# Designs tried in a protein design chat: miniprotein binders against Peroxisomal membrane associated protein 20 (pmp20). Part 3

Target 1, 156 residues: Peroxisomal membrane associated protein 20 (pmp20), of Schizosaccharomyces pombe (o14313)
Amino acid sequence: MVAVGSTLPKVTLWENKPEEVVEFPSQGKFIIVGVPGAFTPPCSSQVPGYIANEKQFAAKGISGIYVVAVNDVFVTKAWKKSFDGGEQSGVHFVADWNGEFTKAFDAGFDASGLLGPLRSKRYAAVVENGKVVKVFIENEVTDVDISSADKVLSSL

## First folded at step 7 (miniprotein)

Design s5_7 (from G0 with V14Y L32F)
Fold by ESMFold2-Fast, scan of step 7:
Structure s5_7 (fold): chain B 156 residues (1-156), chain A 90 residues (1-90)
Amino acid sequence: as target 1 above (156 residues)
Amino acid sequence: MKIIIEVEIPDGFYYFFTVDSPERLEELLKEFMRYIKKLGVDKIEVRVRADDPEKARELAELIVRIFKELGFTNIRVEIRGNEIRVTAEL
């Protein structure tokens, strides 16, 4: 997995539609939440915590929360819409369509039995001014524990 | 056993899955269909590839049962060799 002190990789990502690219802020503090797959039960149980605590994260100086999955932009947009309050939330749902970010972040794993040969591990990372300052990586991709919103918020 | 699943939703949504048993297929489809219903999906096409034509027929029966349990109607099934195509509407 990416180590604390690493520089955030520069990779093209998408949000909302194929023509809309996303770039992470070069200044300030934000959170990246890596999930193995949209619409899966563990991922769908983890994300509501980040939506619910959006204002509390902002109070701690967090300028944005980015949920990243190796899925296309139509899937990530639809997944955001599926959550209560999701449409109105400022939490970003970002498509890492070809897994370039996940590979560069060293967060990939082989899920060929269920989801495909390249999916993201489950983690949360705190990034400040282009540098990874904290990483919360689950031992098992089906676990939602140290990468939960409550635990990440408590560390800020 | 290898089961390949493809799902197409209107507006260009496309999903690809692989599972190793009919039990896993049932779990996956029920959970997946529950979530796509939240999106307001009222028309769906599912394609499944099995090891052989006999397994395909068994899986087709399972898929139809699942769709009926979830409230889909106008279920149409087409089986060609190892491949199953199911279309359904809410």
Scores: ipSAE 0.000, ipTM 0.121, lowest interface PAE 16.5, mean pLDDT 75

Design s6_2 (from G0 with I4Y L39W)
Fold by ESMFold2-Fast, scan of step 7:
Structure s6_2 (fold): chain B 156 residues (1-156), chain A 90 residues (1-90)
Amino acid sequence: as target 1 above (156 residues)
Amino acid sequence: MKIYIEVEIPDGFVYFFTVDSPERLEELLKELMRYIKKWGVDKIEVRVRADDPEKARELAELIVRIFKELGFTNIRVEIRGNEIRVTAEL
């Protein structure tokens, strides 16, 4: 389970193209949204809330929102483009291609038979100055409730 | 049944969970409390929102039982309608 009080793992993550690495901010507050897989129905229903509330999150001091999936960068980029307003949004769609972040963050589960042997649980984490201060973990990976944008926003 | 849970650890760290049964809540709390004790945390607050006040009362009794089984000795319970707050110290 993702541990409150932990520091983020230092692993390589990608956004937009294979040559473009992404780094989480070392200072300030930001949100990580872990999803089991790009283009799946529950994940595709959860993400629009974060896009729609981006300005409200910024008003609460959130410097960025990072949606992380164990998918390659072409998939995560295409997924962002699939949402209304997605390409114009500042929400980051981050590829954890080899699952290194998900595994190191202790957010992985075995989805063999559907998506693959390592996928991310569904969660949201609020990170402040390098420390995980809040974690919202779904009971089932197919549920979108406690890790939804409105629940996370209301906690800030 | 949907049960909303917040577990707060000193210095502002909070877990937010949902579970669908008292059995799952017990499972979750026992696993989480095992780790919390290993982290050297000696005080914890659990906040739960149930479907109704009757269920809240039953969940409060369950949570107190779990904390006692895990070795917590100073346990305080507050119930407000369908909301429960349990604080416990080792």
Scores: ipSAE 0.429, ipTM 0.757, lowest interface PAE 1.9, mean pLDDT 81

Design s6_8 (from G0 with I4Y Y15W)
Fold by ESMFold2-Fast, scan of step 7:
Structure s6_8 (fold): chain B 156 residues (1-156), chain A 90 residues (1-90)
Amino acid sequence: as target 1 above (156 residues)
Amino acid sequence: MKIYIEVEIPDGFVWFFTVDSPERLEELLKELMRYIKKLGVDKIEVRVRADDPEKARELAELIVRIFKELGFTNIRVEIRGNEIRVTAEL
């Protein structure tokens, strides 16, 4: 997995539609939440915590929250809309369609037989001024514990 | 109003959702079922729990309409109190 002190990879990501690219801020502090798959039970139970605590994160200096999944942009957009308060939330749901970010972040694993050959591990990362400053990686991709919104928020 | 939703596809994958209104349920199901069709899934089971049996009946009708609009066939509905189970095939 990516180590603390690493520079954030510069890869193309998408949000909302295929022609809309996402650029991570080069300055300030933000959260990246890596999930194995949109619309799966553990991921659908983890994300509401980030939506619910969006203002609390902002109070701690967090300029944005980016949920990243190895899915196409239509899937990540639909997933955001599926949550109560999701569509109105400032939380970003970004598509790592070809897994380039997940690979560069060293967060990939082989989920063949379940979700597909390339999926993201479950984690949360705090990025400040282009550098990874904290990482919360689950030992099991089905567990939501150290990468939960409550645990990450309490660490800030 | 609280609506609890489970969506299951072959191989035992299950999605869990909670929404506050029939309108949000419709949006959720339309988007999720479009996604499921992209996965090449040809069978689906949706389980919903409503506040009461009358609302469950209304939601069952909504779900069937959505399945028909999206091209599913062999739609079967089972209602037990405030719980709904809908199965469909593509």
Scores: ipSAE 0.000, ipTM 0.124, lowest interface PAE 16.2, mean pLDDT 75

Design s7_7 (from G0 with I4E L32F)
Fold by ESMFold2-Fast, scan of step 7:
Structure s7_7 (fold): chain B 156 residues (1-156), chain A 90 residues (1-90)
Amino acid sequence: as target 1 above (156 residues)
Amino acid sequence: MKIEIEVEIPDGFVYFFTVDSPERLEELLKEFMRYIKKLGVDKIEVRVRADDPEKARELAELIVRIFKELGFTNIRVEIRGNEIRVTAEL
């Protein structure tokens, strides 16, 4: 399971282009939102809450929100563009193309027959100064409940 | 049925879960307890929000039983309406 108290895995992640590497902040507080797959109905229902509440999160000291999916960078970029206000949002849409982050973070599950053999469970994690301080993990990957923006925001 | 759970370990680290049954809660707590034992954690606080006060009392009894089975001591229970707080030490 995604471990509170652990440090983030240091693996390569991408945003926007195949050549653009994402680096998580080493200082301060930010949020990671793990989703099973871009463009799926449950994931597409969860993300708007983070976009809409970006300023409220910032008011609580959150320096960034990173949505991570085991998808290539073209898919995650297109998914961000698909949301109203998505292109203008500071919310990051991060490609964990080969699932290295998801596997190292112990957030993987086998979705063979629908999405592929390695996809991310649905969770939100609050990271402070490189350490995971809070984890919100769904009972089922199709549920959007405890990992919703409202639940995470209310914990801050 | 909806059961909201928070599990806190020292230094303010918290897990947030929801489950749909007492059986699932028991499975999850036992799995989590195996995990924290590997971390060398010796103190734990579990907070649960149930549907109603009667359900809360039943869940408190279940959680205490699980902690005793797993070897925890100094178990303290506080029930406030439909909310439960259980603290325990290894």
Scores: ipSAE 0.419, ipTM 0.741, lowest interface PAE 1.9, mean pLDDT 82

Design s8_0 (from G0 with F16Y)
Fold by ESMFold2-Fast, scan of step 7:
Structure s8_0 (fold): chain B 156 residues (1-156), chain A 90 residues (1-90)
Amino acid sequence: as target 1 above (156 residues)
Amino acid sequence: MKIIIEVEIPDGFVYYFTVDSPERLEELLKELMRYIKKLGVDKIEVRVRADDPEKARELAELIVRIFKELGFTNIRVEIRGNEIRVTAEL
Protein backbone atom coordinates (compact mmCIF):
# COMPACT_ATOMS: atom_id res chain seq x y z
CA MET B 1 0.00 0.00 0.00
CA VAL B 2 0.94 3.62 -0.38
CA ALA B 3 3.11 4.43 2.68
CA VAL B 4 2.48 7.62 4.67
CA GLY B 5 5.74 9.33 5.52
CA SER B 6 7.32 8.12 2.30
CA THR B 7 9.04 10.41 -0.20
CA LEU B 8 7.30 10.71 -3.58
CA PRO B 9 8.95 8.68 -6.36
CA LYS B 10 10.66 10.89 -8.93
CA VAL B 11 8.98 9.66 -12.11
CA THR B 12 8.32 11.29 -15.49
CA LEU B 13 4.63 11.95 -16.15
CA TRP B 14 2.95 13.65 -19.10
CA GLU B 15 0.14 16.17 -19.62
CA ASN B 16 -1.46 17.55 -22.82
CA LYS B 17 1.14 16.26 -25.31
CA PRO B 18 3.65 13.36 -25.46
CA GLU B 19 6.43 15.98 -25.33
CA GLU B 20 5.14 17.79 -22.22
CA VAL B 21 6.58 16.45 -19.00
CA VAL B 22 5.04 17.03 -15.58
CA GLU B 23 6.95 16.68 -12.32
CA PHE B 24 5.32 16.96 -8.92
CA PRO B 25 6.31 20.04 -6.87
CA SER B 26 9.17 19.48 -4.41
CA GLN B 27 7.78 22.15 -2.04
CA GLY B 28 4.33 23.01 -0.78
CA LYS B 29 1.16 20.99 -0.45
CA PHE B 30 -0.77 19.26 -3.24
CA ILE B 31 -3.20 16.41 -3.92
CA ILE B 32 -2.75 13.28 -6.03
CA VAL B 33 -5.93 11.45 -7.08
CA GLY B 34 -5.26 7.96 -8.41
CA VAL B 35 -7.98 6.45 -10.61
CA PRO B 36 -8.20 3.06 -12.35
CA GLY B 37 -9.19 4.42 -15.75
CA ALA B 38 -10.23 7.50 -17.70
CA PHE B 39 -13.82 7.59 -19.04
CA THR B 40 -15.09 4.87 -16.67
CA PRO B 41 -18.32 5.64 -14.74
CA PRO B 42 -16.87 5.57 -11.17
CA CYS B 43 -13.85 7.68 -12.15
CA SER B 44 -16.05 10.12 -14.10
CA SER B 45 -18.28 10.56 -11.02
CA GLN B 46 -15.32 11.30 -8.70
CA VAL B 47 -13.40 13.93 -10.67
CA PRO B 48 -16.13 16.64 -10.88
CA GLY B 49 -15.89 17.09 -7.11
CA TYR B 50 -12.22 18.04 -7.38
CA ILE B 51 -12.91 20.47 -10.24
CA ALA B 52 -15.81 22.09 -8.36
CA ASN B 53 -13.79 22.49 -5.14
CA GLU B 54 -10.53 23.66 -6.70
CA LYS B 55 -10.74 27.12 -5.10
CA GLN B 56 -11.67 25.71 -1.70
CA PHE B 57 -8.63 23.42 -1.88
CA ALA B 58 -6.48 26.44 -2.79
CA ALA B 59 -7.85 28.29 0.27
CA LYS B 60 -6.54 25.37 2.39
CA GLY B 61 -3.04 25.79 0.95
CA ILE B 62 -3.28 23.22 -1.85
CA SER B 63 -1.12 24.38 -4.77
CA GLY B 64 -2.35 21.75 -7.22
CA ILE B 65 -4.55 18.72 -7.83
CA TYR B 66 -3.18 15.92 -10.02
CA VAL B 67 -5.49 13.21 -11.35
CA VAL B 68 -3.28 10.28 -12.38
CA ALA B 69 -4.31 7.38 -14.60
CA VAL B 70 -2.40 4.63 -16.41
CA ASN B 71 -3.51 5.99 -19.79
CA ASP B 72 -1.74 7.81 -22.59
CA VAL B 73 -1.73 11.61 -22.74
CA PHE B 74 -4.32 11.84 -25.54
CA VAL B 75 -6.80 9.89 -23.40
CA THR B 76 -6.20 11.93 -20.24
CA LYS B 77 -6.43 15.23 -22.17
CA ALA B 78 -9.69 14.21 -23.86
CA TRP B 79 -11.08 13.07 -20.49
CA LYS B 80 -10.38 16.49 -18.95
CA LYS B 81 -12.24 18.15 -21.86
CA SER B 82 -15.26 15.88 -21.26
CA PHE B 83 -16.08 17.53 -17.92
CA ASP B 84 -18.15 20.67 -17.53
CA GLY B 85 -15.59 23.36 -16.70
CA GLY B 86 -12.76 20.89 -17.24
CA GLU B 87 -10.81 22.82 -19.89
CA GLN B 88 -10.87 25.97 -17.74
CA SER B 89 -9.88 24.09 -14.57
CA GLY B 90 -6.40 24.17 -13.08
CA VAL B 91 -6.78 20.50 -12.10
CA HIS B 92 -4.04 18.49 -13.84
CA PHE B 93 -4.93 15.33 -15.77
CA VAL B 94 -1.72 13.36 -15.83
CA ALA B 95 -0.73 10.35 -17.93
CA ASP B 96 1.19 7.58 -16.18
CA TRP B 97 1.35 5.78 -19.51
CA ASN B 98 3.95 3.17 -18.63
CA GLY B 99 2.63 2.73 -15.06
CA GLU B 100 5.97 3.72 -13.52
CA PHE B 101 4.48 6.10 -10.98
CA THR B 102 1.63 3.76 -10.03
CA LYS B 103 4.06 0.84 -9.57
CA ALA B 104 6.60 2.91 -7.59
CA PHE B 105 3.81 4.34 -5.40
CA ASP B 106 2.63 0.75 -4.69
CA ALA B 107 -0.85 1.62 -5.95
CA GLY B 108 -1.08 -0.89 -8.80
CA PHE B 109 -3.36 -3.85 -9.33
CA ASP B 110 -3.91 -6.41 -12.09
CA ALA B 111 -6.85 -5.32 -14.26
CA SER B 112 -6.01 -7.52 -17.28
CA GLY B 113 -9.57 -8.89 -17.49
CA LEU B 114 -11.09 -5.42 -18.00
CA LEU B 115 -8.72 -2.46 -18.40
CA GLY B 116 -5.15 -3.60 -18.99
CA PRO B 117 -1.99 -5.15 -17.56
CA LEU B 118 -1.47 -2.52 -14.82
CA ARG B 119 -3.96 -0.01 -13.46
CA SER B 120 -4.09 2.25 -10.41
CA LYS B 121 -6.13 1.60 -7.29
CA ARG B 122 -8.52 4.41 -6.33
CA TYR B 123 -6.98 6.73 -3.77
CA ALA B 124 -6.24 10.31 -2.85
CA ALA B 125 -2.97 11.42 -1.29
CA VAL B 126 -1.97 14.70 0.32
CA VAL B 127 1.69 15.49 -0.29
CA GLU B 128 3.60 18.15 1.63
CA ASN B 129 7.18 19.13 0.79
CA GLY B 130 7.77 15.87 -1.07
CA LYS B 131 6.32 13.59 1.62
CA VAL B 132 3.02 11.72 1.65
CA VAL B 133 1.19 13.03 4.74
CA LYS B 134 -2.33 11.62 4.23
CA VAL B 135 -3.67 8.71 2.16
CA PHE B 136 -7.33 7.90 1.45
CA ILE B 137 -7.72 4.36 0.05
CA GLU B 138 -11.00 2.94 -1.28
CA ASN B 139 -12.16 -0.46 -0.08
CA GLU B 140 -12.96 -1.46 -3.68
CA VAL B 141 -11.60 0.18 -6.86
CA THR B 142 -15.19 0.81 -7.99
CA ASP B 143 -16.08 2.66 -4.75
CA VAL B 144 -16.04 6.47 -4.63
CA ASP B 145 -16.32 7.32 -0.95
CA ILE B 146 -13.31 8.00 1.26
CA SER B 147 -11.24 9.40 -1.67
CA SER B 148 -13.96 11.87 -2.73
CA ALA B 149 -13.18 15.58 -2.87
CA ASP B 150 -15.50 16.35 0.06
CA LYS B 151 -13.80 13.81 2.35
CA VAL B 152 -10.29 14.97 1.43
CA LEU B 153 -11.19 18.67 1.76
CA SER B 154 -12.73 18.02 5.21
CA SER B 155 -9.37 16.57 6.38
CA LEU B 156 -7.50 19.80 5.57
CA MET A 1 -22.48 -1.51 7.51
CA LYS A 2 -20.07 1.37 6.98
CA ILE A 3 -16.94 1.63 9.11
CA ILE A 4 -14.70 4.65 8.64
CA ILE A 5 -11.14 4.29 9.92
CA GLU A 6 -8.33 6.78 10.48
CA VAL A 7 -4.88 5.62 11.57
CA GLU A 8 -2.46 8.30 12.71
CA ILE A 9 1.25 7.90 13.37
CA PRO A 10 3.71 10.61 14.53
CA ASP A 11 4.25 13.34 13.13
CA GLY A 12 0.73 13.80 11.78
CA PHE A 13 0.72 11.11 9.08
CA VAL A 14 -2.76 9.63 8.57
CA TYR A 15 -4.40 6.76 6.67
CA TYR A 16 -8.12 6.99 5.86
CA PHE A 17 -10.08 3.84 5.04
CA THR A 18 -13.65 2.63 4.71
CA VAL A 19 -14.64 -1.02 5.21
CA ASP A 20 -17.98 -2.81 5.26
CA SER A 21 -17.53 -5.45 7.97
CA PRO A 22 -15.73 -6.20 11.26
CA GLU A 23 -13.89 -9.03 9.47
CA ARG A 24 -12.48 -6.62 6.88
CA LEU A 25 -11.55 -4.17 9.66
CA GLU A 26 -9.58 -6.91 11.43
CA GLU A 27 -7.70 -7.84 8.24
CA LEU A 28 -6.87 -4.19 7.52
CA LEU A 29 -5.73 -3.37 11.05
CA LYS A 30 -3.51 -6.45 11.27
CA GLU A 31 -1.82 -5.55 7.96
CA LEU A 32 -1.36 -1.93 9.04
CA MET A 33 -0.10 -2.76 12.52
CA ARG A 34 2.53 -5.20 11.21
CA TYR A 35 3.64 -2.48 8.81
CA ILE A 36 3.72 0.20 11.54
CA LYS A 37 5.79 -2.05 13.82
CA LYS A 38 8.30 -2.44 10.97
CA LEU A 39 8.57 1.38 10.74
CA GLY A 40 9.62 1.58 14.39
CA VAL A 41 6.72 3.83 15.32
CA ASP A 42 6.31 4.22 19.10
CA LYS A 43 2.73 5.49 19.25
CA ILE A 44 -0.37 5.06 17.15
CA GLU A 45 -3.92 6.36 17.29
CA VAL A 46 -6.82 4.61 15.56
CA ARG A 47 -10.12 6.42 15.14
CA VAL A 48 -13.18 4.49 13.98
CA ARG A 49 -16.70 5.67 13.22
CA ALA A 50 -19.45 3.03 13.21
CA ASP A 51 -23.11 3.18 12.19
CA ASP A 52 -24.33 3.28 15.80
CA PRO A 53 -23.12 3.20 19.43
CA GLU A 54 -23.70 -0.54 19.91
CA LYS A 55 -21.56 -1.42 16.89
CA ALA A 56 -18.94 1.03 18.15
CA ARG A 57 -18.69 -0.84 21.46
CA GLU A 58 -18.27 -4.18 19.64
CA LEU A 59 -15.60 -2.73 17.33
CA ALA A 60 -13.71 -1.22 20.28
CA GLU A 61 -13.41 -4.69 21.84
CA LEU A 62 -12.17 -6.10 18.52
CA ILE A 63 -9.55 -3.36 18.10
CA VAL A 64 -8.21 -3.84 21.65
CA ARG A 65 -7.91 -7.59 21.04
CA ILE A 66 -5.97 -7.00 17.81
CA PHE A 67 -3.59 -4.53 19.51
CA LYS A 68 -2.91 -7.00 22.33
CA GLU A 69 -2.30 -9.87 19.86
CA LEU A 70 0.27 -7.71 18.04
CA GLY A 71 2.17 -6.80 21.22
CA PHE A 72 1.07 -3.22 21.80
CA THR A 73 0.96 -1.85 25.35
CA ASN A 74 -0.64 1.08 27.18
CA ILE A 75 -3.83 0.60 25.17
CA ARG A 76 -6.38 3.32 25.92
CA VAL A 77 -9.94 3.33 24.61
CA GLU A 78 -12.36 6.23 24.38
CA ILE A 79 -15.91 5.78 23.05
CA ARG A 80 -18.22 8.70 22.28
CA GLY A 81 -21.49 7.65 20.68
CA ASN A 82 -20.60 5.86 17.45
CA GLU A 83 -16.96 7.05 17.49
CA ILE A 84 -14.01 5.13 18.93
CA ARG A 85 -10.49 6.34 19.64
CA VAL A 86 -7.80 3.84 20.57
CA THR A 87 -4.22 4.82 21.39
CA ALA A 88 -1.44 2.32 21.87
CA GLU A 89 2.31 2.12 22.34
CA LEU A 90 5.03 -0.32 21.48
Scores: ipSAE 0.324, ipTM 0.712, lowest interface PAE 2.6, mean pLDDT 82

Design s8_10 (from G0 with F13W F16Y)
Fold by ESMFold2-Fast, scan of step 7:
Structure s8_10 (fold): chain B 156 residues (1-156), chain A 90 residues (1-90)
Amino acid sequence: as target 1 above (156 residues)
Amino acid sequence: MKIIIEVEIPDGWVYYFTVDSPERLEELLKELMRYIKKLGVDKIEVRVRADDPEKARELAELIVRIFKELGFTNIRVEIRGNEIRVTAEL
């Protein structure tokens, strides 16, 4: 997994449309939430907490929340729409379609029995001024505990 | 109330999501189906669980309409109480 103190990898990511590139902020503090797959039950149970607590995260100095999945942009956009308040939320749903970010972040695993040969582990990372300052990685990708919105918010 | 949807494509990939209205289901399912079609998938199974049998029948009709709009012509529907199974091929 990526270590605390590491600089964010510079890779291309997308949101909303194939031609719409996402750039992580170079200044300030934000959250990256890595999930194994859009529309899966554990991921669909984890994300609502981040949407619901968006204002509480902002109060702690968080400028943005980025949910990253190894899915293409059409899937991540449709998944955002599936949540209550998701479409109106400022939470970003980011497509790491070829897994470049997930590989560079050292968060990949083989899910060939269910989701495909490359998917993201489940984690939350706090990034400040381009550097990873905290990482909450689940031991089991199907578990939502340490990377939950409540646990991450409590650490801030 | 919540409508629970599962979409299965060949090779065993399953997408799970929930929506709160038929309108939201239509928008989401159209977007997801366009994506799946782009991946070259020619067979798909959609399973939906509604609040009640009447709602399930309404949703089955909506899903069939969506699949027809997207070019699926071999559509099969099975309704069991508040659960719907729709299988479609290109």
Scores: ipSAE 0.000, ipTM 0.140, lowest interface PAE 14.9, mean pLDDT 75

Design s8_8 (from G0 with Y15W F16Y)
Fold by ESMFold2-Fast, scan of step 7:
Structure s8_8 (fold): chain B 156 residues (1-156), chain A 90 residues (1-90)
Amino acid sequence: as target 1 above (156 residues)
Amino acid sequence: MKIIIEVEIPDGFVWYFTVDSPERLEELLKELMRYIKKLGVDKIEVRVRADDPEKARELAELIVRIFKELGFTNIRVEIRGNEIRVTAEL
């Protein structure tokens, strides 16, 4: 997994539509939430916590929350809309369509190399002024524990 | 026990998971199917790889039971060694 102190990689990501590029802030503090895939049960149980606690995160100086999945932009946009309050939320749902960010962040997961596409491990990372300052990575991709909104918020 | 799961819907979207027990597989499939229904998907394919052929047969029976409980019909199962392919419709 990416180490604390590492500089955030510069990789193209997308939100809303194929031509709309997302850039992470170069200054300030924000959170990246890596999930194995949109519309999956553990991911769908983890994300509501971040949506619900958006104001509490902002009160702790968090300027943004970015949910990243190795999915195309149509899937990540539809997934955001599937949550209660999701469409109105300021939480970003970002498409790492080709897996470049996930690979550069050393968060890739591919159990066999033959039977499944590249997916992201489950984690939360706190980034401040372009540097990774905290990482919460799950031991199993199906677990939502240390990368939950409550635990990340408590660490701030 | 290592269980590798791929779930595919007709639009070509594939979800990839690994779990370490049949209980976690059941929980995962039940929650995932809830979301698939919300997408309006009425056909699904699940591919699972187990540690060995005996476990594959047991998992196939579990998956069929889960799909029946969730209201799926036209459930078809193919087993090749330690690989399982299940298709089902709503």
Scores: ipSAE 0.000, ipTM 0.122, lowest interface PAE 15.9, mean pLDDT 76

Design s9_1 (from G0 with F16W Y35W)
Fold by ESMFold2-Fast, scan of step 7:
Structure s9_1 (fold): chain B 156 residues (1-156), chain A 90 residues (1-90)
Amino acid sequence: as target 1 above (156 residues)
Amino acid sequence: MKIIIEVEIPDGFVYWFTVDSPERLEELLKELMRWIKKLGVDKIEVRVRADDPEKARELAELIVRIFKELGFTNIRVEIRGNEIRVTAEL
């Protein structure tokens, strides 16, 4: 399980294309949203809330929102584009292609029956100045409740 | 049954969880408390909301038992409707 108080793991992640790496801010406050898989129904119902509430999150001091999935960069880019307002949104859709971040963050589970041997649990984490300060973990990967945008926003 | 759990430790660190049974709550709390002890935390507060006030009493007893098993002391419990607040020291 992701430990509150821990420092973010330093792992390569990608956005938009294979050559473009993404860096988490070393200072300030931001949100990481871990999802089991792009284009799945539960994940596709959760993400719009973060896009719609981007301004409200910013008003609470959130400098960025990063949606992380164990998928390649072409899949995460296409998924972002599939949402209304997605292309214009400042919400980042990040590819954890080899699962290195998910593994290092202790958020992995075995979905071999459907999605593959390493996928991310469903969670939201608030990071402040490089440290994990809040963690919202769903009981089931198909549940969208405590890690929803509304619940996370209300905790800020 | 739907159970929402919020665990706060010193310095403003908070964990949020949802679980569907007391058995899952026990597993999750034990896992979480193992990590909290490694962090050197000496005081914690757990807030739990159940979908039923009748179940709140049983959940409070379970949480107290878990805290005692893990070596916490000065355990205080407050129940208000379907909301349980437990504080404990190590």
Scores: ipSAE 0.012, ipTM 0.477, lowest interface PAE 8.2, mean pLDDT 79

Design s9_11 (from G0 with F13Y F16W)
Fold by ESMFold2-Fast, scan of step 7:
Structure s9_11 (fold): chain B 156 residues (1-156), chain A 90 residues (1-90)
Amino acid sequence: as target 1 above (156 residues)
Amino acid sequence: MKIIIEVEIPDGYVYWFTVDSPERLEELLKELMRYIKKLGVDKIEVRVRADDPEKARELAELIVRIFKELGFTNIRVEIRGNEIRVTAEL
């Protein structure tokens, strides 16, 4: 389970193309949204809320929103473009293609029945100055409830 | 049955989750408490929301039992309608 009080794992993550590494801010507040898989119905219903509320999150001191999936960078980039307003959004779509971040963050589960082994659980985490301070974790990876943008925003 | 859980430990650390059964609540709460106990926290607050007041009362009894089994003391319970608040110390 994703742990409050922990620091983020120092692993390589990618955005946009295989040569582009993403780095999380070392200071300030930002949000990580872990999803089981790009282009799946529950994940595709959750992400629009974060895009739509980007300015409201910024008003509450959130410097960035990072959606992380165990998918390659081409898939996560295409997924971002699939949303209305997605490509113009400042929301980051991050590729954890080898599952290293998900595994180190203790957010992995075995989805071999549908998506393959080692996919991310569904969660949202608020990180402040390098430390995880709030975690919203779904009981079922198909649920979009407590990790929704509205719920996370209301906690800030 | 939809059960919403919020767990708060000192310094503003908070967990939020949902479960669909008392059995899953017990499993998840014990897993979380095993982790939290290693953090050296001496106080904890758990807030739970159930479908209705009767289920809330049943869940309050379950949560108190779990906390006692895990070694918590000074357990205090507040029930308001379908919402439960439990505070405890190690």
Scores: ipSAE 0.052, ipTM 0.529, lowest interface PAE 6.0, mean pLDDT 80

Design s9_5 (from G0 with F16W E31M)
Fold by ESMFold2-Fast, scan of step 7:
Structure s9_5 (fold): chain B 156 residues (1-156), chain A 90 residues (1-90)
Amino acid sequence: as target 1 above (156 residues)
Amino acid sequence: MKIIIEVEIPDGFVYWFTVDSPERLEELLKMLMRYIKKLGVDKIEVRVRADDPEKARELAELIVRIFKELGFTNIRVEIRGNEIRVTAEL
């Protein structure tokens, strides 16, 4: 996994539509939530916490929350819409369909037979002014513990 | 060898995947079952389709062993040709 102090990789990511590129803020503090796959139960249990606590995160100076999965943009958009309050939420659902961000962030693992040969580990990262300042990586990709919204929020 | 697996948990969500060996099935099924235990799911159903009835019987034995190792109870097995249905409880 990337070390604390590392700069964010410059990789093309997408949100909403195939032609819509996501740019992470160069200034301020935000959170990246890496999940192995959209519509899977552990990922679907983790995300509601971030949606529900969006205002609490904002109160701690968090300018945005970005959920990243190795899925295409249609899948990540549909997944956001599937959550109660998801479509109205400011939480971003970002498509890393070619896995380039996940590879560059050193967060990839082989889930062949279940999700595919390249998927993201489960983590949360706090980024400030383009640099990773905190990382919460699960020991097992099926666990939602230290990368949960309440654990990350309590660390801020 | 082709093994098709479907796992259904309450709320009607179905996981499906394919594997090419019993070893791969055991690895993935153990991972998924450990996850299901953490979700607090108390009843599950696993459906497996094998290449032939002999392989289905062998896989049924493997699945039962895995469920027992992970602490599941009330394990019921139904085999119809090359199809296996296993239900279990925590």
Scores: ipSAE 0.000, ipTM 0.166, lowest interface PAE 14.1, mean pLDDT 78

Design s9_9 (from G0 with F16W F17L)
Fold by ESMFold2-Fast, scan of step 7:
Structure s9_9 (fold): chain B 156 residues (1-156), chain A 90 residues (1-90)
Amino acid sequence: as target 1 above (156 residues)
Amino acid sequence: MKIIIEVEIPDGFVYWLTVDSPERLEELLKELMRYIKKLGVDKIEVRVRADDPEKARELAELIVRIFKELGFTNIRVEIRGNEIRVTAEL
């Protein structure tokens, strides 16, 4: 399980294209949203809330929102584009291609029968100055409840 | 049944979780408490919200049992309606 109080692992992640590496901020406050898979119904129901509340999150001192999935960059980029207002959104859609971040963050589970042998649990994490300060973990990966944008925003 | 769980450790670090049964609560709390012990944490607060006061009382008993099983001491319980607050130390 994702450990509150732990330092955010340094792992290579990608956004937009195979050559574009994502750097999480070392200072300030930001949100990571872990999802099992791009284009799945539960994940596609969760993300719009973060896009819609982007300004409200910024008002609470959130410098960025990073949606992370064990998918390649072409899939995560296309998924962002599939949302109303997604292409214009500042919300980052990040490819954890080999599941390195998910594994290092201790958020992995085995979905071999459906999505693959290593996929991310559904969670939201608030990171401040390189440390995980809050974690919202769904009991079931298909549930969108405590890791929803509304719940996370209300905690800030 | 919807059970909302907040687990807070020193300096304002918080886990938020939701479960739909006491069995799942037991499984999840045991897993989470083991992780928290590995972090070197010696004080913990767990807040749980149940559907009703009777279920809250049952859940409070369960949480105390789990904490004792995992070696926590100085366990204190407060129940306010359907809300439970448990504090414990190692």
Scores: ipSAE 0.083, ipTM 0.576, lowest interface PAE 5.9, mean pLDDT 82

